# Ledger of designs, part 15: VHH binders against Extracellular exo-alpha-(1->5)-L-arabinofuranosidase ArbA (arbA)

Target 1, 316 residues: Extracellular exo-alpha-(1->5)-L-arabinofuranosidase ArbA (arbA), of Cellvibrio japonicus (p95470)
Amino acid sequence: KQVDVHDPVMTREGDTWYLFSTGPGITIYSSKDRVNWRYSDRAFGTEPTWAKRVSPSFDGHLWAPDIYQHKGLFYLYYSVSAFGKNTSAIGVTVNKTLNPASPDYRWEDKGIVIESVPQRDLWNAIDPAIIADDHGQVWMSFGSFWGGLKLFKLNDDLTRPAEPQEWHSIAKLERSVLMDDSQAGSAQIEAPFILRKGDYYYLFASWGLCCRKGDSTYHLVVGRSKQVTGPYLDKTGRDMNQGGGSLLIKGNKRWVGLGHNSAYTWDGKDYLVLHAYEAADNYLQKLKILNLHWDGEGWPQVDEKELDSYISQRLK
Below, E stands for the ipSAE of ESMFold2; O stands for the ipSAE of OpenDDE; V2 stands for 0.75 times the mean of E and O plus 0.25 times the DockQ between their complexes.

## First folded at step 5 (VHH; framework vhh_sonelokimab_d1)

Design w1 (from s1 with E64V; at its last look DockQ between E and O 0.01; V2 from the best seeds 0.00; counts 0 for: pae E 20.2 > 2, placed apart)
Fold by ESMFold2-Fast, scan of step 5:
Structure w1 (fold): chain B 316 residues (1-316), chain A 123 residues (1-123)
Amino acid sequence: as target 1 above (316 residues)
Amino acid sequence: DVQLVESGGGLVQPGGSLRLSCAASGRTFSSYVVGWFRQAPGKEREFIGAISGSGESIYYAVSVKGRFTISRDNSKNTLYLQMNSLRPEDTAVYYCAADQYWGKYSFGDSDYWGQGTLVTVSS
């Protein structure tokens, strides 16, 4: 059986790979080879105590984690939200190790990093991703629909925005001026992830709709900048904050709803990690780890045929 | 599609126990994340807990921590909620729900919800 994941992110501790995904309490799998996965833990056995206060329509779903290792700690960012609303927050929980057998293993929730409030914010505080710039400053990208994707500088302990605060709009699609600010709207963009490669930061984003089986339109676009703050320009030179984005990968007859990627450099090789729905298997969500190649102009490329060749296995 | 039918509700005294069942019909039940929700008269629907398709990842609301246990039997296409140390404030209609993705844009579809079963905790 394939490992079932939505919104996958990965990290490594020692010789063990850990996979985090949307699911009850944020589901965690472990692997020695990135192919064979076994259940490890969930980050939350009980919902965050603040969740219903921030998101009154919260229905228990913890979404879209990101995992980041910094100064001896693992930081797990997660989203608390409700469908169609921007009554949302990104929280963070920390652990010294990802090994459940360690005496130091304990997820400690540090609470809210940022919160979006309808009418106040034209953005949705979900889909966090962490990136360190070339000066050692740590940033969070995030966002879904509304006014697009944002980036802000994190404080020294990575639990809240830095003071003084620094915010940037990094990608967005056009939104109707007639639409009330409380509504998500038609700007189908979310799930930013930034990878630094050579002289560039590459911003990946998911365009379209996930989570609709065969009607899902999710696909990945990319742009790049020499500065983490942008502007992120696509292959035509169009700013992602002005509707730009170059197609990286889209669905086909077998694989639908491709998106919510993370991207990594491990042992000198570059990888794109995402979910895809298998049409022949009732659109079940599958983990995909694809090689990232780079063309002569420095743009990332993936081989679509690897969608059929990469088969992750859940241990029986 | 998945169709869900709850059973096991009824009247119970404070401090008592009940076990609710949710019987699923349809294909690929083991691929669905399933959860329990409740709605008391005049209140919004409240999350109780959820369990992954494999049954390994389980997650609870603060209000039921340590009192309720969720389990599933994929061979019987059935989800369970064991409720212990019941309180009058646990009185509600209990619903089971299934979500293929446990995802941010798919939950709440009417095809994923049962009809509900009433639990009354009263002396």
Scores: ipSAE 0.742, ipTM 0.870, lowest interface PAE 1.3, mean pLDDT 90
Fold by ESMFold2, look of step 6:
Structure w1 (fold): chain B 316 residues (1-316), chain A 123 residues (1-123)
Amino acid sequence: as target 1 above (316 residues)
Amino acid sequence: DVQLVESGGGLVQPGGSLRLSCAASGRTFSSYVVGWFRQAPGKEREFIGAISGSGESIYYAVSVKGRFTISRDNSKNTLYLQMNSLRPEDTAVYYCAADQYWGKYSFGDSDYWGQGTLVTVSS
């Protein structure tokens, strides 16, 4: 049976797959086959010590993780935030192994990577995703609403921005110039993820509103660039910083609100990993792992029939 | 990439009116916030107001609200500033600017700027 998850990302250690989800302390599941999942652990037993100072409305849920392997270590990035505010921060905790039975298993929190402050920053410091470029430089993409999606160089130990800092805007949607900078606004874009394929970096982004059950309008768009820093252009050549974005996939009557994807190459095959709300199960968010195909011009495609592979008991 | 050229400046009497135009060339003009700034001799550049890509949202600085009107015509790639009830303190070089980042009205060196048009209100 599928796992009820939010904002899923995954990685592998040995013969075991690990799935990370938004939730109290970041919920971790494990599997031997990517189909059958069981609870493994939470990355935090309580909460990061700095969480309520960054976001006074913090409710104990850590959001939107990303997991990245680098030089024998597992880096788990996570977000501290509250609904409707960009009083937020992305943190990182590090482990030598994901196996809780190992004597080396211990999450070591490295604290805040970046922080957004209303009126100072026109971006929201959540939704991290890590990409390494062709030269070995590691970058973090991030963002939700406000001024959209950003990308910056990480330092050598992957816990802070590089010095000197290098930041880029990679995608945004229009918002009213009359909105106060403390407000999220109408620019419904978030959750960047970048995948290298062939000559291009592909930026996936979520447009619309998540987390509204049947009213969710969340869907995925894509653009590409030969440089990790952009500009990312859609199929018509429109810049994603200027409203560009080509539709990759949207929901159907049974599966709504698709978004917050990650993407991976495993054993020579490409996959899109995301969540979708299942109408037949009170719109609970469920894991989807879809095959990612490529057309003759190098654009990603998914088969929408794969969305309907699960039938809940209420639909029988 | 956007190129901007202002026109319509000149000499006017106090209480008079002028209409400035800002002709834009380049792709995707409708995706930019565009706005007006002015700079009087020896003073820092002053933000006047801005209008969203669609034209539906308009912001004015307090110093000009009720006297100046900003509009745009995306079919003609043109931004307008209608200035009424002009005062000697409105004397300045007026610039149009375009910015990719909504919710921000300070246009930096990486944004697109016109060359300016002089408005002189006789003292």
Scores: ipSAE 0.000, ipTM 0.106, lowest interface PAE 20.2, mean pLDDT 82
Fold by OpenDDE, look of step 6:
Structure w1 (fold): chain B 316 residues (1-316), chain A 123 residues (1-123)
Amino acid sequence: as target 1 above (316 residues)
Amino acid sequence: DVQLVESGGGLVQPGGSLRLSCAASGRTFSSYVVGWFRQAPGKEREFIGAISGSGESIYYAVSVKGRFTISRDNSKNTLYLQMNSLRPEDTAVYYCAADQYWGKYSFGDSDYWGQGTLVTVSS
């Protein structure tokens, strides 16, 4: 049986890989080979105390985690939200270790990093992703729909925006100015993830619609910038804030709705981690780990054939 | 396809206990994450808790933590909700839900739902 994850992110502690997924309490899997995965834990046994205050229709599922290592600690960012609404917040919980067998293993929730409020914010506080720039400043990118994807400086504790606050718009799609601000609109962009590689920062984003099984239209686009704050330009030179984005992977009849990726360099090799809906399994989302290559111009490439060759195994 | 049927609802006094069951049809019950929801009159549907396919992981809403216990018996294709220390505010129709994997929009698009069973807590 394959690992059925949504919005996967991954990190390593020692010789063990850990995979995090959207779901009740954020599901954590562990692996020694990134193929065979075992259930490890959930980051939460109970919903955050503030969840329903932020999102009254919160359904218990924590969304779109990101895991970041900083000064010997693991920072797990997560989202509280509801479909079609920007009554959302990104929270963070911190642990000394990811090994549940360790006496130091304890998730300590630090609470809300940012919150989006309808009619106040033309952005949605979901889909966090963490990146450190060349100067060691840590940033969070996030967002979906509305005004698009945002980037801001984190404070030294990585628990709140830095003061004074510094924000940047890094990607967006067209949105009618006449649309009610509370509405997500038609700008189908979400799930930013930034990878530092070579001379550039690469911004990956998901276009289209997720979470609709066979009707999902998710696909991945990419742009790059020499600065973490942008502007991120696609292969044609179009700014991602102006609707730019170069297609990285869309999928096929067997694997649809590819998206919400992360990207990593491990042991000198680059990888794209994402979920895809498998047609042969009633469009159940599956973990995919693809090799990330770079062309002669420094643009990322993946082999779609690897969607068939990488097969995760969920072990008992 | 999986059919879910809730049972065990009824009238109970404050402080009382009640055990709900959700019987699933089919042979693939263990492959589903299953959970409980409730909806009170005039209120939005509320998540109560969920349990993984193997039963190895359970997740609760704050509102019921310490009072409600979720369990499952895959050999019987049954999900349970043990409710203790019931309060008037626990009055609602309780629903069972199943999904192979609950994603971002699982609240509205879970694969399978039961018809619900009414729980009334009143003196």
Scores: ipSAE 0.094, ipTM 0.615, lowest interface PAE 3.0, mean pLDDT 92
ESMFold2 (binder alone), look of step 6: mean pLDDT 79; pTM 0.803

Design w13 (from s1 with S54E)
Fold by ESMFold2-Fast, scan of step 5:
Structure w13 (fold): chain B 316 residues (1-316), chain A 123 residues (1-123)
Amino acid sequence: as target 1 above (316 residues)
Amino acid sequence: DVQLVESGGGLVQPGGSLRLSCAASGRTFSSYVVGWFRQAPGKEREFIGAISGEGESIYYAVSEKGRFTISRDNSKNTLYLQMNSLRPEDTAVYYCAADQYWGKYSFGDSDYWGQGTLVTVSS
């Protein structure tokens, strides 16, 4: 049986890999080889006490984690939201170790980092991803639908926006000005993730719709910038904040709904981590870890055939 | 596509216990994250708790912490809610719901819901 994940992110502590995904309380798996996975824990045994206040239609879902190691601590960012709404918040919970057997193992929720409020904000406070720039400043990218993807500077303890605040719009698709600001709209873009490689920051984004079985249109695009704040330009020179984005990978007849990637450099090798729905297995969401290669112009590439050759195994 | 049927509701005295069942039919149950919800008269439907497809990841609403326990038996296509220390305010119709992705919002989402089972907590 393959590992069932949506919105996967990974980190390593010692010789153990940890995988975090959307699921009850944020599901955590561990592995020694990134192929054979076992259930480790969930980050929340009880919903955040503020969830219903931020999201009155909250139905229990904790979405789209990101995990970031900083100065001896692990920061787990998560989303609280409701379907089709931007009554949302990104929260953060912190742990000293990811090993549940350690006496130091304890998730400590630090509360809300940012929240979006309908009609005040033309953005959705979900899908966080953390990136440190060349000067050691840490930033969060986030967003879904509405007015697109945003980036803001985090404070020194990574629990809230820096003061003074610094915000940038980094990617968006066209949205009708005639739509009410409370509606998600047709700008099908979400799940930013930024990887620093060589002279560039690469912004990955998921275009299209997830979560519709065979009708899912999710696929990955990329752009790059020499500055973490953008502009992120695609291969044609088009700004991602003006509808730009170069295709990295899309679905085929076997694999559908490819998206919500993370990307990493581990032991001198680059990887793209994402979920994909297997048509032959009732569109069940599967973990995919693909090799990330670079062309002569420094653009990332993946081999779509690796969707068939990477096979995760769930131990139990 | 899954169909859900709740059972085990009824009248119980304050401080009592009940075990609710949710029987699934149609497609394989283990591919779905499932949750328990309730709706009291005149109120919106509220989340109680959810359990992952294989049953290992479980989490609860704040109001039910320590009193309610969720479990599942995929070999029997059944979800359970064990309710202890019941209070009059727990009186509601209890529903189970299933979601294959249990994640990101989607236009035209299709949650599968049961018909509900009534729990009345009264002397």
Scores: ipSAE 0.722, ipTM 0.866, lowest interface PAE 1.4, mean pLDDT 90

Design w3 (from s1 with V62Y)
Fold by ESMFold2-Fast, scan of step 5:
Structure w3 (fold): chain B 316 residues (1-316), chain A 123 residues (1-123)
Amino acid sequence: as target 1 above (316 residues)
Amino acid sequence: DVQLVESGGGLVQPGGSLRLSCAASGRTFSSYVVGWFRQAPGKEREFIGAISGSGESIYYAYSEKGRFTISRDNSKNTLYLQMNSLRPEDTAVYYCAADQYWGKYSFGDSDYWGQGTLVTVSS
């Protein structure tokens, strides 16, 4: 049985890999080899107490985590939202270790990092991803639909925006000027993730729609910048904040709904981590870990045949 | 597709216990996250809790803290809600829901709802 994930992110503690995904309380798996996975824990046994205040239509869903190790602590960012609404917040919960057998193991929720409010914000506070720049400053990218993807500078303890605040718009698709700011609209872009490689920051984004089985149009695009704040330019030189984005992978007849990636350098090798729906297996969501290669111009490439050759195993 | 049918509702006295069942048909629901919701007359639908396809990740609404327990038996394609220490305020129609992708933008093909079962807590 393959591992069922949506919106996967990973980290390592010692010789153990940990996988976090959208699910009840944020589902956590562990592995020694990134192929054979065992259920570890959920981050939340009970919903955050503030969830209904932020999102009156909240139905218990915790979405789209990111995990970040910083100065001896693990920071798990998560999204509280409701379908079609930007009544949303990104929260953070912290742990000293990811090993549930450790006496130091406990998730401590630090509450809200940022909140989006309809009519005030033309963005949706979901889909966080953490990136440290080349000066050691930590930033969060986030966003979905509305006015696109944003980046802001985090404070020293990574629990709120820095003061003074610094915000950047890093990617967007066109949205009708006639549409009310409270509506999500048709600008199908979300799930930013930034990887630093050589002299560049690479911004990955998911275009299209997830979560519709064979009607899912999710696919990954990329752009790059020498500065974490952008502008992120695609292969043609078009700014991602002006509709730019170069196709990385779009799926095929067997694999659809490819997206919500993370990307990592582990032991000198680069990897793309994402979910994909297998058409022949009722469009079930599955973990994919692909090798990330670089062409002669420094652009990332993946081999779509690795969608077939990477097969995760669920251990009891 | 998936069909969900709730059962086990009825009249129970305050302080009593009740177990609800949700039977799935159409496909093995072990691939789906499933949850319990309730709606009292004149109120919005309220989340109670959810359980992963494997049954290992279980997650509850804050308000349920310790009184309700969710479980599933994938060999029987059945979801359960054990309710203890029931109060008149627990009177509601109880719904089960199944979602293949667990909720993100999914009000369509990947989420399915039962028709509900009425629980009345009254002396």
Scores: ipSAE 0.683, ipTM 0.851, lowest interface PAE 1.6, mean pLDDT 90

Design w4 (from s1 with A61K)
Fold by ESMFold2-Fast, scan of step 5:
Structure w4 (fold): chain B 316 residues (1-316), chain A 123 residues (1-123)
Amino acid sequence: as target 1 above (316 residues)
Amino acid sequence: DVQLVESGGGLVQPGGSLRLSCAASGRTFSSYVVGWFRQAPGKEREFIGAISGSGESIYYKVSEKGRFTISRDNSKNTLYLQMNSLRPEDTAVYYCAADQYWGKYSFGDSDYWGQGTLVTVSS
């Protein structure tokens, strides 16, 4: 079954693939082949008790998860927010296994990792993604609009910022300094994801607007750095924190709103995972798993024709 | 694109039960996440709960779980809210809403709202 998803992330436990997406309580699907998906569970049956305190306009939606396996636990990061506001927080919930039939299966919410507050923060605390550096230190990238995408060092338990705190600005588009800090503005950048390949960290970001059917302008850009903290430079050498970003993939007549990717190396092969809206099917959001190739200069490439294919998603 | 029509509201005694229906027109109702909201006079709309397109994933506001149950019948293009143990403070206009890109848009910014049905809990 081709599954409808927004903001997909994946992991594997044993021979079972698990897919997490924006949806009621964070929707979880499972698959043996990454092509045929079935409903598994939701991470939350009820909204987090702190959600309305952090985000007064919160309407029950949990957005944009990331899943990270660390020291025998699965960490599910999620966003609490309201459209167009930075009254937001990233939370984390933990499970020992992703198999609902296991006696060890239970999601345990650890609460807020970070919170953005209007006028204090020129960022939006949504769209988390986890990356471990080459020394084993774990970092979270996050952000949407405002002053762009940020990276901070996580503590040993992966539930809070490290002390002392370490923060970096890794990507942004220009925003008017005359615009009030409480407003999202027009700097259309969000959904960071970092993949380590060889000597480089590759930062993927979604530019443009999602969620507008055929009027969506979402597309993916990339830059890279030898340090997880940046600077992330595009193919022309422009810093992503100064408006840089090299196009990786954009929409066409059939597929629109391409973005909010994750990226993985599984069984020696590299993959880009994203959603795309199918124009012929009322712009419904479809899961796409594309092969990620590398050119002679070490830059990632994808084949847009794979958007029409099921075969690139199979391991057999 | 989707038209939503709520029904089943009315006057009910404290401690009573009521079932609301939300009838959808449109060929793709099963592809939408749908939810229930309510708004008391002079207050902001509040979330009650939501159900995935397949009906498999259901998510509630903490304080309403146990008293309220959401279900859907995609063969009838209908969403339901079963309300039990009703209290005077449950008095509100009840709305259903449908969102194609669930979770990325708030329901406050959705174009797919019903007109509402009034529930009054009073002797």
Scores: ipSAE 0.546, ipTM 0.793, lowest interface PAE 2.3, mean pLDDT 88

Design w6 (from s1 with Y59F)
Fold by ESMFold2-Fast, scan of step 5:
Structure w6 (fold): chain B 316 residues (1-316), chain A 123 residues (1-123)
Amino acid sequence: as target 1 above (316 residues)
Amino acid sequence: DVQLVESGGGLVQPGGSLRLSCAASGRTFSSYVVGWFRQAPGKEREFIGAISGSGESIFYAVSEKGRFTISRDNSKNTLYLQMNSLRPEDTAVYYCAADQYWGKYSFGDSDYWGQGTLVTVSS
């Protein structure tokens, strides 16, 4: 059976690949070859004690992880939220190793990194992704709907915003001026991920709607900047913070709801990691790992046919 | 299009145990994350716990850890809640819910709720 994932992110420890995804407690799989996967663990057996204080309508969903290795620790970022609300927070839990057989294996929750509060914030504190700039400074991109995607500088221990704080708006779609600030609105943009390649930072974003079977409209767009803080410009020169975004991949009759990507360089090759819903299999969400190619102008490209040829295998 | 039907509720004395079942009809039960919720009289609905489609990842609310156990049998399209050491505070209507994507749109086309089963803990 193929690996069932939503919002996949990956990292490597030694010769082992680890895959993290949205699910009860954040589901973790391991693999030696990125094709054959085994269940490894969950990051949480019990909800964070602060979850309902931040999100009174919290219903147990831990969404959209990102995993980042820094100075001998693995940092797992996760989202606590409720449908249609920006009563949300991004938290972080850390581990010295991802190997459950190690005596050093233990997830330690460090609590809230940032939270969004309705009426105060015109953004939603979900969908974190970590990027280190060319000077070694670590940043978090995040966001969904509302006023779009944001980037802020992390402190030295990667558990909260740096002081003094530094924030940037990196991508957004137009929001109706008639919509109350407490409501998500119609600006269907979320799930930022930034990859550094050559002289550029590439910002990937998911446009449209996930999670609606055949009615899902999720697809990926991209822009780039020579600075991690932006502006991120699409292929036409339009700022992503002003509605820009160049199509990278969209669904077809077989594959729907393509999005929530991560992107990596492994052993000198570049990859796009995402989920896609298979129409013929009741729109079940499946892991896809696609080769990321670069055109003559330095823009990323993927071969849509690899949606059919990459087949993950779930091991017992 | 998944229908969920809870059963097993009833009157139980404090300190007792009760096992609830949630029977699912429709296609691909194993693709759904499923969970238990409850609503006490005059209070908002609260999360109890959830289990992944494969059954491998299980996640609980803080107040339920250690007393309640969630399990599923995909061959029978059934979700279970084993409740031990019951207290008067556990009196509520218990609901099961299924979400295919564990997603951001919990009342969209992939999110389904049962009608509930009443549990009364009283001497």
Scores: ipSAE 0.718, ipTM 0.865, lowest interface PAE 1.3, mean pLDDT 91

Design w8 (from s1 with A50S)
Fold by ESMFold2-Fast, scan of step 5:
Structure w8 (fold): chain B 316 residues (1-316), chain A 123 residues (1-123)
Amino acid sequence: as target 1 above (316 residues)
Amino acid sequence: DVQLVESGGGLVQPGGSLRLSCAASGRTFSSYVVGWFRQAPGKEREFIGSISGSGESIYYAVSEKGRFTISRDNSKNTLYLQMNSLRPEDTAVYYCAADQYWGKYSFGDSDYWGQGTLVTVSS
């Protein structure tokens, strides 16, 4: 069977690839070849003790991880939230290794990185992604709906915002100023991920709605900047923080709800990792790893035919 | 769509055990993450735990860890909750729920919730 994932992110330790996704306790798979996958572990066997305090409507969901290697540690960022609410927090849990057979293997939850509170914040503290800039400073992008996607500078141990704090708005769709700040609204944008390639940072974002089977409208857009803080401009020169975004990939009759990507350079080649729902298989979410190509102007491109040709395999 | 029916509830003395079942109708049960929830009289719905479609990844709420065990049998389209060392405060209607994506917008869809089974823990 194919590996079913939502919100996939990957990293490598030694010769082993690790895949993290939304699921019970954040589900982890491992692979030697990025095609054949085995269940490895979950990051949480029990919900974070602070989850219900942050999110009173919390139903046990842990969403949308990101995994980042820094100075000999693996940092797993995760989202605690409830549907349609910004009573949310991004937390972080840390491990010395991703190998469950190692005596050093233990996920240690470091607690909350950031929290969003209704009426205080016009953003939702979910969908984290980590990027290091060309000076070695580490940043987190995040966000969903409300006032769009944000970027902030992380502290030296990657567990809190830096002091003094530095925040930037990096992508946004129009939201009515008359809408109550507690409401998600119709600005359907989330799941930022930033990849550095050459002289540019590329910001990927998911527009539309996930999680609606055949009614899902999720698709990926991109913009770029020479500075991690933006502005991220699309192919027409429109600022993503003013509604800009150039289409990278969208659904078709077979594949629906394409989004929540990560992107990586592995062994000199570039890849886009995302989920896609297969219409013929009850819209079940499938792992897709696509080659990421670059056009003559330095824009990313993917071949939609690779949605059919990349077939992950679940091993016992 | 999946329809879910809980069973196995009843009256139990404090310290007793119950095994609840959640039977799914339909052909795609193994594709769903499934969870257990309860709602005590006069209180909000509370998460108990969830299990991946393959059955390999199991995840619990803080308060229930160690007393309750979740399992599934995909050949029987059935989810189980083994409840041990029951306390009066465990008195509630127990629900199962299925979510294909375990994602932001689909969990709690009414087509994916059972009708509930009552567990009463009382002398």
Scores: ipSAE 0.653, ipTM 0.834, lowest interface PAE 1.6, mean pLDDT 90

